VH-VL binders against p40099. Designs and how they scored, part 13

Target 1, 211 residues: p40099
Amino acid sequence: MATKQLLRRQIKRVINALDYDIIAAESHTISQAVRSLIASANSRRVACYMSMDKGEVTTGEIIKNLFQDGQEVFLPRCTHTSESKHFKLREDHHPHLIFHRMSSLKMVRDLKPQGPYQLKEPEPHIEESDILDVVLVPGVAFDIKTGARMGHGAGYYDDFFQRYKILHEGQKPLLVGLCLMEQVASPIPLEKHDYSMDCIVCGDGSIHWFQ
Key: E = the ipSAE of ESMFold2; O = the ipSAE of OpenDDE; V2 = 0.75 times the mean of E and O plus 0.25 times the DockQ between their complexes.

## First folded at step 4 (VH-VL)

Design k9 (framework fv_cilgavimab)
Fold by ESMFold2-Fast, scan of step 4:
Structure k9 (fold): chain C 211 residues (1-211), chain A 125 residues (1-125), chain B 112 residues (1-112)
Amino acid sequence: as target 1 above (211 residues)
Amino acid sequence: EVQLVESGGGLVKPGGSLRLSCAASGFTFSDAWMSWVRQAPGKGLEWVGRIKSETDGGTTDYAAPVKGRFTISRDDSKNTLYLQMNSLKTEDTAVYYCTTEGDYDFWSGYSFDYWGQGTLVTVSS
Amino acid sequence: DIVMTQSPDSLAVSLGERATINCKSSQSVLYSSNNKNYLAWYQQKPGQPPKLLMYWASTRESGVPDRFSGSGSGAEFTLTISSLQAEDVAIYYCQQYYDYPTFGGGTKVEIK
């Protein structure tokens, strides 16, 4: 109902008011922790998001580190079933994510803002992901006690996780939420189709594991 | 009932300045994206600029003809939108409308769902 | 800038007859991610502010009669009034919101 939207707006007010230095410092701490986590998990195929100008953990350092360490890097593109021709998870056409392989750091840095929301996304013709070992997941808020995540409300990531599970015989990648300290919230209202994180990495360097 | 009431229009000489106000009621002003749209006498509609809610960053965007001369601001404590107009030209003569950009969210929203009655700005010698 | 072109400039239609207004954008305003056209229609009566009629090219604003319908996708759009009423005499504007907002030049609808 209104509760989830109110919490989303409340957290966005807090993070939009944060000094860039705080976001940068926490993002650097998270980048160090994520690098260690990926190495320890022996993960090779890593999906990461392109961070927006504000309101979330920045991922530039993470992406640079992934290329330096020899991981295969995948970035998301928002699409619709009428465009992608991917199977319908529901009866009607609906929005979903496709991850595309990035061959180099230069390819990532050359991505231009696209569409009405000016998102830096891969072109549709680029190689689509198959198996992923790890997905680094953005969010508005995370519950470090339960692993619950609140996204922007469009359901792109939750849709992707369900599609992935169907296409890969019930298997899923390790879901790692990236969380500024100011994005920690409890309890987070959870809907039936929302996916919880396997792991949340926070701006203080703490790592929280679930199940 | 949503209401938008513009004020501050009038006659001004080229090179002069005016500040327009828009008093808002009937909705949560602090959450709304607000725009100014103008219409020269007997002509069509022209978007002037917008200001986002504080929740969405409070940033402003402007149409090329007014960028650098006009400034949009808001006072959420007074439910009021402002348009500061500097270095006015005869081409700026128009009725100026205060508008809302709907119940905006990241993946949805509309264009201009509510409009005020407008305030006339005449720039002439 | 995305340029919006409307046709015709003016249209005279008898009461109860169909009125058709065309709108073309210089670039596509269809966003593939959500399959929505960022296109709105407005009605403006003399001495009044514009009133939103339609958004997402074909979704009627609350309170707008069902005789108003929008169609089209990408760069070509149409507003249709299926059975013109006396209160429909107005100037109609299309507007894109894919980029910084731009409006068409308007179409004046009058009773013949």
Scores: ipSAE 0.072, ipTM 0.660, lowest interface PAE 6.1, mean pLDDT 87

Design p1 (framework fv_olinvacimab)
Fold by ESMFold2-Fast, scan of step 4:
Structure p1 (fold): chain C 211 residues (1-211), chain A 124 residues (1-124), chain B 107 residues (1-107)
Amino acid sequence: as target 1 above (211 residues)
Amino acid sequence: QMQLVQSGAEVKKPGASVKLSCKASGYTFTSYYMHWVRQAPGQRLEWMGEINPSGGSTNYNEKFKSRVTITVDKSASTAYMELSSLRSEDTAVYYCARSYDILTGWDEDYFDYWGQGTLVTVSS
Amino acid sequence: NFMLTQPPSVSVSPGKTARITCRGDNIGSKSVHWYQQRPGQAPVLVMYYDSDRPSGIPERFSGSNSGNTATLTISGVEAGDEADYYCQVWDSSSDYVFGTGTKVTVL
């Protein structure tokens, strides 16, 4: 019923109709652009999401490239403030994201499906991230004119960015949205606490910078 | 049934180039990386390079980078490897082999299917 | 320059157990794969991700990987197991690295 929910549903219908080969081709193009971007920025500590089986840019090639190029790799775990030791950003308990350091591709491969979305996620005891240079950000849709991002609605990434900013005295990592061509949408409705991307990398290899 | 079928044996003179083919069948050609691996007589297996058949991007072993070119013809489900400036030490059996699910990328760094091999003899 | 070293040969009697080692610095942090190659034939994957068997490979084949040594173990060895065996890893600095190879002889 809400505008964001309607747009989310419309984009999901488009993405669900895509052949795996289209997603693979665009993800490969994005992987090459991201590799060049990270190298040119001389970034060392990179957080990347673990991609679902379909419906978004796949990140396996990106993760392999990060290890190959000597970057320190961090992957997310979805949790909740009622289960984690981390502070609440609002009065009630809420969804919360934590990044954990991956030491090798084997460690990534050995991750078990877990958490609310049954994604391959790091175990809770693994070293948590401190400073991050870059976060590669998933989304349902991105606005390449404004940098706006629409997530799945649970607020995990926006919560993480706000929490990171508080813990690091106003500093934040470079936020890079990864976007299939079919995920480009404009306008995307923004709420006050939504984080816009610093950069969006699209399936055609284009890179869009904001502010 | 999955198969990788390679072109026949080649005899070349030093300084020539050779172009080998590897025809895939029984799987989605663009969903897996294709690799070339060689083996000189009585020696270990040696990785030469890989190609992503979907986008055509390549990665080569530094040892061969100046002389090797890997390409694909998606419509024919065929991968090619061209090695230039041949020397006697390039005499070897050359294999194509499948690795990586491109959708997962990092999950499969092993070679599950191999072509039968192509003997290349470099003699003056 | 990542390197994998295997013993050149292993001799084993029929029905006994053969152990083929693959040594590499901190190899236990990597995923090790194993190939069997008979003379004049292409390599065949016999073990992947340290200890997983491809379809068609008998339970006699098992694997382990810890510290600086990975091991392919063949129990109840048969004459048909005579072959060269190669370990293989992916390394961020060296890409795909194969071991030096081990000739298994069943006597």
Scores: ipSAE 0.006, ipTM 0.594, lowest interface PAE 9.1, mean pLDDT 86

Design p2 (framework fv_olinvacimab)
Fold by ESMFold2-Fast, scan of step 4:
Structure p2 (fold): chain C 211 residues (1-211), chain A 124 residues (1-124), chain B 107 residues (1-107)
Amino acid sequence: as target 1 above (211 residues)
Amino acid sequence: QMQLVQSGAEVKKPGASVKLSCKASGYTFTSYYMHWVRQAPGQRLEWMGEINPSGGSTNYNEKFKSRVTITVDKSASTAYMELSSLRSEDTAVYYCARSYDILTGFDEDYFDYWGQGTLVTVSS
Amino acid sequence: NFMLTQPPSVSVSPGKTARITCRGDNIGDKDVHWYQQRPGQAPVLVMYYDSDRPSGIPERFSGSNSGNTATLTISGVEAGDEADYYCQVWDSSSDYVFGTGTKVTVL
């Protein structure tokens, strides 16, 4: 059994060696499956992520489809407790995600690289999310047998899910992991407070549900 | 270096079908959407549909959806547009054009390179 | 369906400024692109995302987009700028929408 860090490094090596055409093809297949899933769930308020230049499912087509289908779109900003009034779940953790409402594709297009990972992120003053129906979740690896997810190690998404659950009286959105076939791994080591996905959509178009 | 080269002019009778080609060179074919846009003589540009060559997914303008089929041959870096049940109103110059794909964000929605155009004349 | 309306023609003297408008409901919330088409030729992208110029397009070309009107401005007009100009947006309900076109004549 690999440690999280060793497994993360192994998978990143595989993903970094993939042709962009493979990532594009699988991302397109995932985009079609996600579009159908959101329609069938009658979901209106959808959080997505801004994909990095390499190494994960790309979300441009998903975001375009969400606007095309009349969904309300939210994108993440990575922040720190010292920059916000958000409470800490743990004294030694400061990573926080805040989702902000995007009113148009033009607004998404105008986002500037910022934050620790230089991702295109919303400005802090933009309307923050309240209730979300669905969160499309990135990751380094996913276990399609258990719903387990491995992130980049900073804990931004797990922190957000826990804070959301507290603020919304134990309720949470549908958590949908987006997974290239090359990101499938089992078993994934779990730590306390790691969140599992409700659903994982894979690059072959398969959808896996976990109660 | 980048080129889109289209097939030659066609003359068709009403009710026939026409299949046009657009051969791409000088770039990674699967990294860009391919679109078809037509222009009747003296009229405006009209978008017909698109294909993502990577996955083969298509999206069509509702006006043409029942008659148009867009396909690709990835090994030949060639896109095709077939229009069936031709009418005199289909007489137009047909262009292929590319837009940057979803690879590093959402699709670009402008057309940076265009083919030279193919004139299709539909007459009795 | 979403519609973009342009004036059918604009006449301008050499060295003067031509302004080509593109009208659409709340077009300022959309990204507007502009194409130049000379007789018998394919369209050429001359402006994208409201005000960005492709490589090779001179600084004389500029753009703006606010409210219900986008504008392509050509300063110091030259004879070679004579062409048809089309604005274009992407709309969630209508996909790719082209304007009605404007014939720019340099007299």
Scores: ipSAE 0.005, ipTM 0.508, lowest interface PAE 10.3, mean pLDDT 85

Design p3 (framework fv_olinvacimab)
Fold by ESMFold2-Fast, scan of step 4:
Structure p3 (fold): chain C 211 residues (1-211), chain A 124 residues (1-124), chain B 107 residues (1-107)
Amino acid sequence: as target 1 above (211 residues)
Amino acid sequence: QMQLVQSGAEVKKPGASVKLSCKASGYTFTRYYMHWVRQAPGQRLEWMGEINPSGGRTNYNEKFKSRVTITVDKSASTAYMELSSLRSEDTAVYYCARSYDILTGWDEDYFDYWGQGTLVTVSS
Amino acid sequence: NFMLTQPPSVSVSPGKTARITCRGDNIGEKDVHWYQQRPGQAPVLVMYYDSDRPSGIPERFSGSNSGNTATLTISGVEAGDEADYYCQVWDSSSDYVFGTGTKVTVL
């Protein structure tokens, strides 16, 4: 785990040194590319994350574009099996993601910080996602040569993808990683349960496909 | 304490150009959209255009887009609005105003902080 | 092409309630924001997203929006509330649109 730990520290150091204007400019470029990608794929049901203050591609413009283009928008909530009543994938693993449907930009704007990471998250009673066409995936680092993704280590997204496949007879949504140029790294060490991206969109507007 | 400070009053002849400034302080300048809004004497507020200070991308009101240019100087935390081919009906108070956080990109279409305004008088 | 119409003036006595309307086609489907402008001063945001108050704006300011009419309500009116009030929306064809303005006079 030394190599993953070293890579995470290296990338976090680079990202923490970035000005807001660099993150915003790359996020804008990514938002334009994602908008075109979703339109080309004829995707209707799109899961998107709520971006943190710093450290990843920001998603507010993407969310606005999804509503403007008539897409159904789903946002994640970090939860626990005791609260959600969902099954456990492993005996000692309880944290997992649930995506909830957002009906409007106003609903998204009104979300309050909550949960373990104090992210703006949907309330538990809001409609849970069923079928998703696309999931826009955050990460610490991405390998644009292989599609490998490194998360923060909690395993929420990898858990969600595994759970989704079980519930949908092996089918999964298109997994699109969103990547600042400063988050590109190769090679990324892969573990048994890590999910690779189907597609990575980078801060320079480039789109990388993996099947 | 957030503040927008605008340049002083201008008197111009018809056909001239005017360039106004708006200096921001007390927040991260590149993180919020900046707008220009004018108000002719006794008239309503009228939106002229906006700029994303980080990327420099602009959007203008169709009425003004052939004559208006909005720019920024990120190092000085200052936004500029240049209006060319001035006419007597351009006599107005011109305001800069801040809107939503560009990092989030949400639909926050209100103006939470305003400059004090700059009077531009266009006469012969 | 979108237009917001407000009454030109509203007169109210101290301690009473003032209601300022903003009319627009299907305005209830839009987010309405309100600004207060005192003579010689810049506008100040007093209500946003129909009914949310910015920090520092007293609870006697409230808002509503449905159908073709949005309303800014000022209860317990004080002399300092005397000002021009403007509603504002964003519209896909017209971008940022301001109302015609209402002068509130406190007698």
Scores: ipSAE 0.015, ipTM 0.550, lowest interface PAE 6.5, mean pLDDT 86

Design p4 (framework fv_olinvacimab)
Fold by ESMFold2-Fast, scan of step 4:
Structure p4 (fold): chain C 211 residues (1-211), chain A 124 residues (1-124), chain B 107 residues (1-107)
Amino acid sequence: as target 1 above (211 residues)
Amino acid sequence: QMQLVQSGAEVKKPGASVKLSCKASGYTFTSYYMHWVRQAPGQRLEWMGEINPSGGSTNYNEKFKSRVTITVDKSASTAYMELSSLRSEDTAVYYCARSYDFLTGWDEDYFDYWGQGTLVTVSS
Amino acid sequence: NFMLTQPPSVSVSPGKTARITCRGDNIGSKSVHWYQQRPGQAPVLVMYYDSDRPSGIPERFSGSNSGNTATLTISGVEAGDEADYYCQVWDSSSDYVFGTGTKVTVL
């Protein structure tokens, strides 16, 4: 909808004007909080994302920490139902995510830019995820009062969560939103099929629980 | 040009503490991890720990964790390493060294630039 | 702790090829970096990510890494190549691990 799109554009404008030093400092604070959170939850299988050059929490430090602490690491590949064996949630073909297992930090470092966003993504033949304990979720904005998340509008993550829930008999991983302070917004309009976070970790180190 | 300039040689007695400095210039200090690596006479290089200057977070080699503290002064672009409860076995040259790539949140796992080293001698 | 073992010394004649090995369990699954250290000097990066050369390092330096052995190769050896050489990896359990070091002597 127009209101949601207007909010998305306004927040992107703010974030694009943000100094990299601020993004780096907040991302580091988030990385430490996430490390503690994952350790406390005894989570083994963790999905993360490859961060863009600007405008979101950077994840390289998180990924390095996951390997150091012995977690199994999964990274997303943006694809389309017309190019994958995964079932459609609607009649038309649509974009969706597949997570793939990374066996080492070297494997992650060797990933090449590809796909619609030219992010470093796993190759299609690499082991696809089954059970995940935690998914670290990117977004344009998060509501720390409600757990609401606003993505870029393509629905990749919401489609993944719904497909995961169907395949795992109603079970889902812990959904952890990663949020720069400048990405906090309230209220965020929710639609019926939008997934809220179980937990949001913010650039000031605060952790907000909604489960 | 980039440069890492370390403080001068130290002579300490057993049980004392030593605090070494490493001043960075010619690059954005907060965009690179800073590491401390030591080398005892005739021995291999030994990693001691790292700091992310942006947030101040540290990670230490378990061997040194109880005695080492790494800090930064961002305004001075200077990293510090303090080693307490010194023993004769701590006699070594101590290097600071940087690793990259902080722009995407990644740290490279190699050391592209090193300070000149600081000799610390621990003797009675 | 993860361990990297190098031969203590390698002797080579000027103009010939020196090969410095670095042995570690499944080292081929890791990225290997190499440093050159002259007496009284700080280490200098001479090879990174198995086979990439930093700017300013001559083409006669090359690297490889497979299985349990990584190798730094110096062809057309010059007197100025005489130094100690250290391999290095990052390991999730041991962080930054340096090899035992190899003294290259040019005779």
Scores: ipSAE 0.012, ipTM 0.568, lowest interface PAE 8.7, mean pLDDT 86

Design p5 (framework fv_olinvacimab; at its last look DockQ between E and O 0.55; V2 from the best seeds 0.00; counts 0 for: pae E 9.9 > 2)
Fold by ESMFold2-Fast, scan of step 4:
Structure p5 (fold): chain C 211 residues (1-211), chain A 123 residues (1-123), chain B 107 residues (1-107)
Amino acid sequence: as target 1 above (211 residues)
Amino acid sequence: QMQLVQSGAEVKKPGASVKLSCKASGYTFTSYYMHWVRQAPGQRLEWMGEINPSGGSTNYNEKFKSRVTITVDKSASTAYMELSSLRSEDTAVYYCARGYDILTGWEDYFDYWGQGTLVTVSS
Amino acid sequence: NFMLTQPPSVSVSPGKTARITCRGDNIGSKSVHWYQQRPGQAPVLVMYYDSDRPSGIPERFSGSNSGNTATLTISGVEAGDEADYYCQVWDSSSDYVFGTGTKVTVL
């Protein structure tokens, strides 16, 4: 836990010090690799995250490419369990992530800041995801040898994957981690409820498969 | 202070190739897509293609894909557009234009345009 | 092959309102941008994302977009507004698409 927190802080310091054009270049390389990956897998229902201004792979180009290629696009909304009427792992489990369908690039651009972190998120009444083929997963660090992922510590994605697995009788979407080269770390300490990626796409264009 | 400066007018014969330049200044060249748009005399604007200056990847309008090549020289902050197998119908003013910020990926408009380069194709 | 159609011309008296339409199939589901082009000059962005104005563009320029029609509205028209105007969208199948253009003449 302490080791994980120290690693998280160290990597965040490196990422926060990166020039924006390095993040842009690596994000573009990742966007091309992701586009090819999704096309080759013939995936149709893709969940993607809304990237922050810095500190992670940016997803604007990916989202635009998904619409251009005719994919169904889903974006996340963070929910507190007190507000949620959806399936929960337990009553007091506060991290709760729901994906909502975006019908157009315009709909994505019109999203307003809301929710606990004031991120641009879908409105709660928008169509919720059912089956997903691919989830593009953000993280602080990824281990390209094992598929291990370290998130920000809130557990939103791990909670979502566990709930999805239960609701779909053990089936899960393809979990694709998006990783700047500067986010590669090994070993990443794994905890009981951490989900590993099926695939990690890195800023050098490399794709690493684990299952 | 942001500026796109294009090369001068060209006169070419049918079947020749032309290579136009667009020098950017006043912003980080590698952070924005660069586009090429043409306009034949009295006609509408027509998108030809785009390039990501950081990675060099391109996307072209299907109409021009077999004849157009867009490249960049990052050290000179300059984008190039080469059009081959010229026909009289290629007589037009060719513009470079700045596209979306690679970091955000949302902008699908052109906020800054070069002054244009007239290419005349005549026998 | 997505298409945007504009009227070829609009005539307006100084101080009155000019309305330039851009018609496209379900254009209301897309973001529309508008460019002004004076004779012999490069286009200038005057409206983006349906109704947002770039810095330096006066408040008398406004925009709307719904259904099959987007509109650029210029109120209190001045002689300097005389130009060709082009709408533009991004379409997933056609990439960047420009309208047919409208020549605005100020009497």
Scores: ipSAE 0.351, ipTM 0.757, lowest interface PAE 4.3, mean pLDDT 87
Fold by ESMFold2, look of step 5:
Structure p5 (fold): chain C 211 residues (1-211), chain A 123 residues (1-123), chain B 107 residues (1-107)
Amino acid sequence: as target 1 above (211 residues)
Amino acid sequence: QMQLVQSGAEVKKPGASVKLSCKASGYTFTSYYMHWVRQAPGQRLEWMGEINPSGGSTNYNEKFKSRVTITVDKSASTAYMELSSLRSEDTAVYYCARGYDILTGWEDYFDYWGQGTLVTVSS
Amino acid sequence: NFMLTQPPSVSVSPGKTARITCRGDNIGSKSVHWYQQRPGQAPVLVMYYDSDRPSGIPERFSGSNSGNTATLTISGVEAGDEADYYCQVWDSSSDYVFGTGTKVTVL
């Protein structure tokens, strides 16, 4: 439909124009749908992201609900293969993502900006994830017809999913995209190593499955 | 600058209902959860429930769930709490209190409180 | 259900230190918040996230939280500190839980 960069810019313009309470209402609706999905899947180990930007699905209520419902919660840290000593997926050292276990909501609330990007992330010494049941996935845009996701361009999540499959004999967790209604787009250009979602939860509470 | 102004004292008979109001000013009403907390004479504070004023979703303390209803009027920046089937033990001061920012979802303390409304239930 | 227990009262002389404890099972894994309530008034937040002071709260108020005990400490106690004090947490099973309350008397 267009280059990823053009589509990314168009979606961001729409999102930046949204009233705060629209994002809040959609995020609340998404949190309820996610809670129902997690319960129905009887999932125990859930990776989520920590939203800090006002122009995206917020995850605060989701994370609070995960702890309230007794789930094991994992949050991401951005790193690089040259620092982490994890194996490379390509010729050169490259960025990648590690999820770390959060033992309590207090631990999450106490996170401070870490690493070269100064993102609110777990510290490196905290227990790394192994098996995950569900990963709640951010993005700039989602295609509810196909499950395609467009990220911010750094490839962190796609690298994590490929790395996970290598480490777990081809298995992967359930990939759940979190999508404001204003982030729905079609078609989304895909590249060779882009991972699609297993389902997308939208701001109106709808859940779209792909298999 | 921020204010939570509650409705006046009420005297009720057992079995009646009461509906209290809490008008917010000085902040964006739909950006923060609103809570209701009560305090019987000489007793500790007791959380009754919360509402997300943007979407209208509520969560209630199980103790009160069958008798409490929390609502909002977004255009008036006003929250309401209705308690039905009143008993003498419901005699208390009822507070509204501002909770966490809905977008962040992280703060679980109450940073601003209304002045309180005394509800007296007597036969 | 998650419970928070406080001593019913603490007496302290002016200029001395009051220590108000809040006990709960593994409360050190939770963020503890504290409220001051003067007679006939609404509660006022005086401490949050264990040890952070809201704007306008004097440095003589401090807090700590570890193991099964959180503590609000008021050093250099003044007559105006005489009030009821409540700890509060959020808990996944019980939602918002307040402590039993501690009356601080300045003698």
Scores: ipSAE 0.006, ipTM 0.613, lowest interface PAE 9.9, mean pLDDT 88
Fold by OpenDDE, look of step 5:
Order: C-alpha cells, then structure tokens, then sequence
Structure p5 (fold): chain C 211 residues (1-211), chain A 123 residues (1-123), chain B 107 residues (1-107)
C-alpha cells in the first residue's frame, strides 16, 4: 500500500510538470488509436470519462469521434450507495460510479463542475447505462507488460467493474486503459479487488493487449 | 501571433489537379487540427476536410472524398490540400483554418484562418 | 443532411441593433459559432459556443441559441460591422456545416 502511494505521487508529479502540448499530442495519438480500435471491434456502446485540465489523457477528441462515428456515449458520475440505492459490495454504504448516456456533444460540453472534486459529471436524472461494449479507463499508471492499472485510490472503477459483472452474469465490457507515456510503469502491485485492463493504448500509438 | 499563410493564386484547366499549401506559425503545429474550407464566388463557406498533423489522420467531406487529399509536413509546419479532377465548379477561394482545443481535446469551430487562395478553373 | 438557413440580408442604421438568425432543426441542441467576413477578406470568428466571444470581439456582439433558431446580435452597429455573417455547427452526420450567410448592410 505504501508502494502504491509512493508510485502515485511520483507519477502525478511527473504528469503535473508536463507541458500541455505534450499531453495534447499524446492524447491526439491515443484518440486515433482508440477510434480504430472501437471501429474494428464494432463497439456501439462506449463509456468514456470527461477529462479535466490536468493529469490524464484528454478525451474531448475521443468523445467527438464517438458521436461522429455513431456510438452511444456514456460518461461517469460519482455517487454513493446511500444516495443511488444501488446494492452494496461492502458492509457499509460506499462510493461508486454510474454511467449516464450523453445524447449529444453539446450535452457533454455543457457539463458543469460538480461535487467535491469539481468534476464535469452528468446529472442524476440522465439515463443510466445498461450494457456497455467498451469502457475507456483513466489511470495514474499502467503496466504495459501485465495490463495492471493504478487508479487514484478510491476504487471507483474497480467497484464499477465488479458491479457490472454481478449485474451481467459475469460478463464485462472491454476495458481499455488510456495511458500517457509518462504513466507507463512496471511493476504495478495489484490487489485482489483490482481489475487489469484488456487493452492499454499508449501515447506513442502502441496498443497492448492482455489475456 | 498565430498566423496561417497560404500559397498564391492558381489557374488550372478542367481535369487538372491543384495542390495548395498553408504554413502555420506562432503555435505548436501538431497540437491543432488543420481544416480546409472553400468558398465559391457569392456562395457560402464549404468545409472540405481536416487533418491531425500529429498522426496524419484525416476526415473529408463526402462530397470531396474521392478527389481531395490533405497532408502535412510537420518539419515545415505546413498543411497541404490537393484537389484532383478539377471542374469549373471548383473555382473558389480556398482557406485553411485551425481547429482544436489543446486543453479539452476537441474544437468544432475555426479560430484562425489563412488569407485564402483563389483557384480558377477554366478552359 | 443538416442544413442552416440565414436571411440573405439585414439592413440596419448606425447605432441600432442588428439581429442575424440561423435556423436549423433543433439547432438549440448544437453549439453554434459565428464568423464575420468583410469584403475580400477571410472569415473571422466572432462568436463560439452560442454566446462566447473571442478575445478582441467587442461586447456589443452577443449570441443566443434555442429551439430551432440561433441569433447573433450586434448592438450599436458601426460602419465596420458591414460584412457577411455565417453561422456554423458541427453535426455528427454532416460534419462542419455553414449557414447560407447574411449580408449586413449599414445604412
């Protein structure tokens, strides 16, 4: 656990020091690779995230391409089982993600910062996702040798994946990590509750698949 | 500070090809999409296509897809547009225009434009 | 294909307000951008995302968008505002679409 925390700090420090031009360039490359990946997989229902101004692959271009290519687009909202009334995966009420369908690019652009983290999130009344083909997953670090992902520590995505499998008879969507080159790290320690990526798309355009 | 400078006017015969250039300066060339938009005399603006200078990926207006090729030379911060099988209807001013939000990852408008290049197609 | 329709012309006296409309089916669900094109010049972005002004564009320019109509409003019209104005959207099926254009004449 201490190791994870140290790695998070190290990676975040590097990413925060990166020029926006570098992040933008890598995000461009990733966006194109993702577009091809989704097309080849004939994926129609795609969960993405609304990138913020720092520390991660920007997703604006990805989202635009999804709408352009006719995919259904879903974005996440952070909530809590006490509020959402979804089933608990733990003894106590806990945080979790809900993905909501974005009906248009404008709808996405009109999202306002919400909650304690000031994330651009869909409103609770928006249609919730059911089946997803692909989830584009953010991370702090990715292991391109193993598919391991290190999140921000809150476990939102791992919870979502577990929840999804329960609801869909053990099935899960294709998990695609979006990884800046500066987020590549090895090894990444995994815990039992951590989900690895099926695929990692890197800022150099490389695509890494994992079984 | 940002500037797009286009090549000079062209006169072509029907059936010929034309290749226009657009040199960018004042910003990171590979961080923004470059678009081509044309305008026939007395007509509306018409989008032709776009290119991501970082990887060279392109999207074209279906109307021109079979005849237009957009490329870039990153080392020269220059975008090109080649239009083949020219027709009289292709007589227009052709503009390059920048479009991309470096922070959000998308931009659906054009914030900087070249001065335009007149292409005249006549027998 | 998605289409944008503008009035061919709008005449306005100096100091008065010009309103240029851009019509499209459910255009209110799209982000509308506006360009000014003076005679013999390239287009200049004057409004983006319905109502946001680029740097250098005076506050007398404003925009709105709802229902089937987007509007560019120019208050306190000056001689220099005489130009063609084009609305523009991005559409998933039609990509980048420009309006038919409106010639604003300052009387």
Amino acid sequence: as target 1 above (211 residues)
Amino acid sequence: QMQLVQSGAEVKKPGASVKLSCKASGYTFTSYYMHWVRQAPGQRLEWMGEINPSGGSTNYNEKFKSRVTITVDKSASTAYMELSSLRSEDTAVYYCARGYDILTGWEDYFDYWGQGTLVTVSS
Amino acid sequence: NFMLTQPPSVSVSPGKTARITCRGDNIGSKSVHWYQQRPGQAPVLVMYYDSDRPSGIPERFSGSNSGNTATLTISGVEAGDEADYYCQVWDSSSDYVFGTGTKVTVL
Scores: ipSAE 0.289, ipTM 0.756, lowest interface PAE 2.8, mean pLDDT 92
ESMFold2 (binder alone), look of step 5: mean pLDDT 93; pTM 0.950

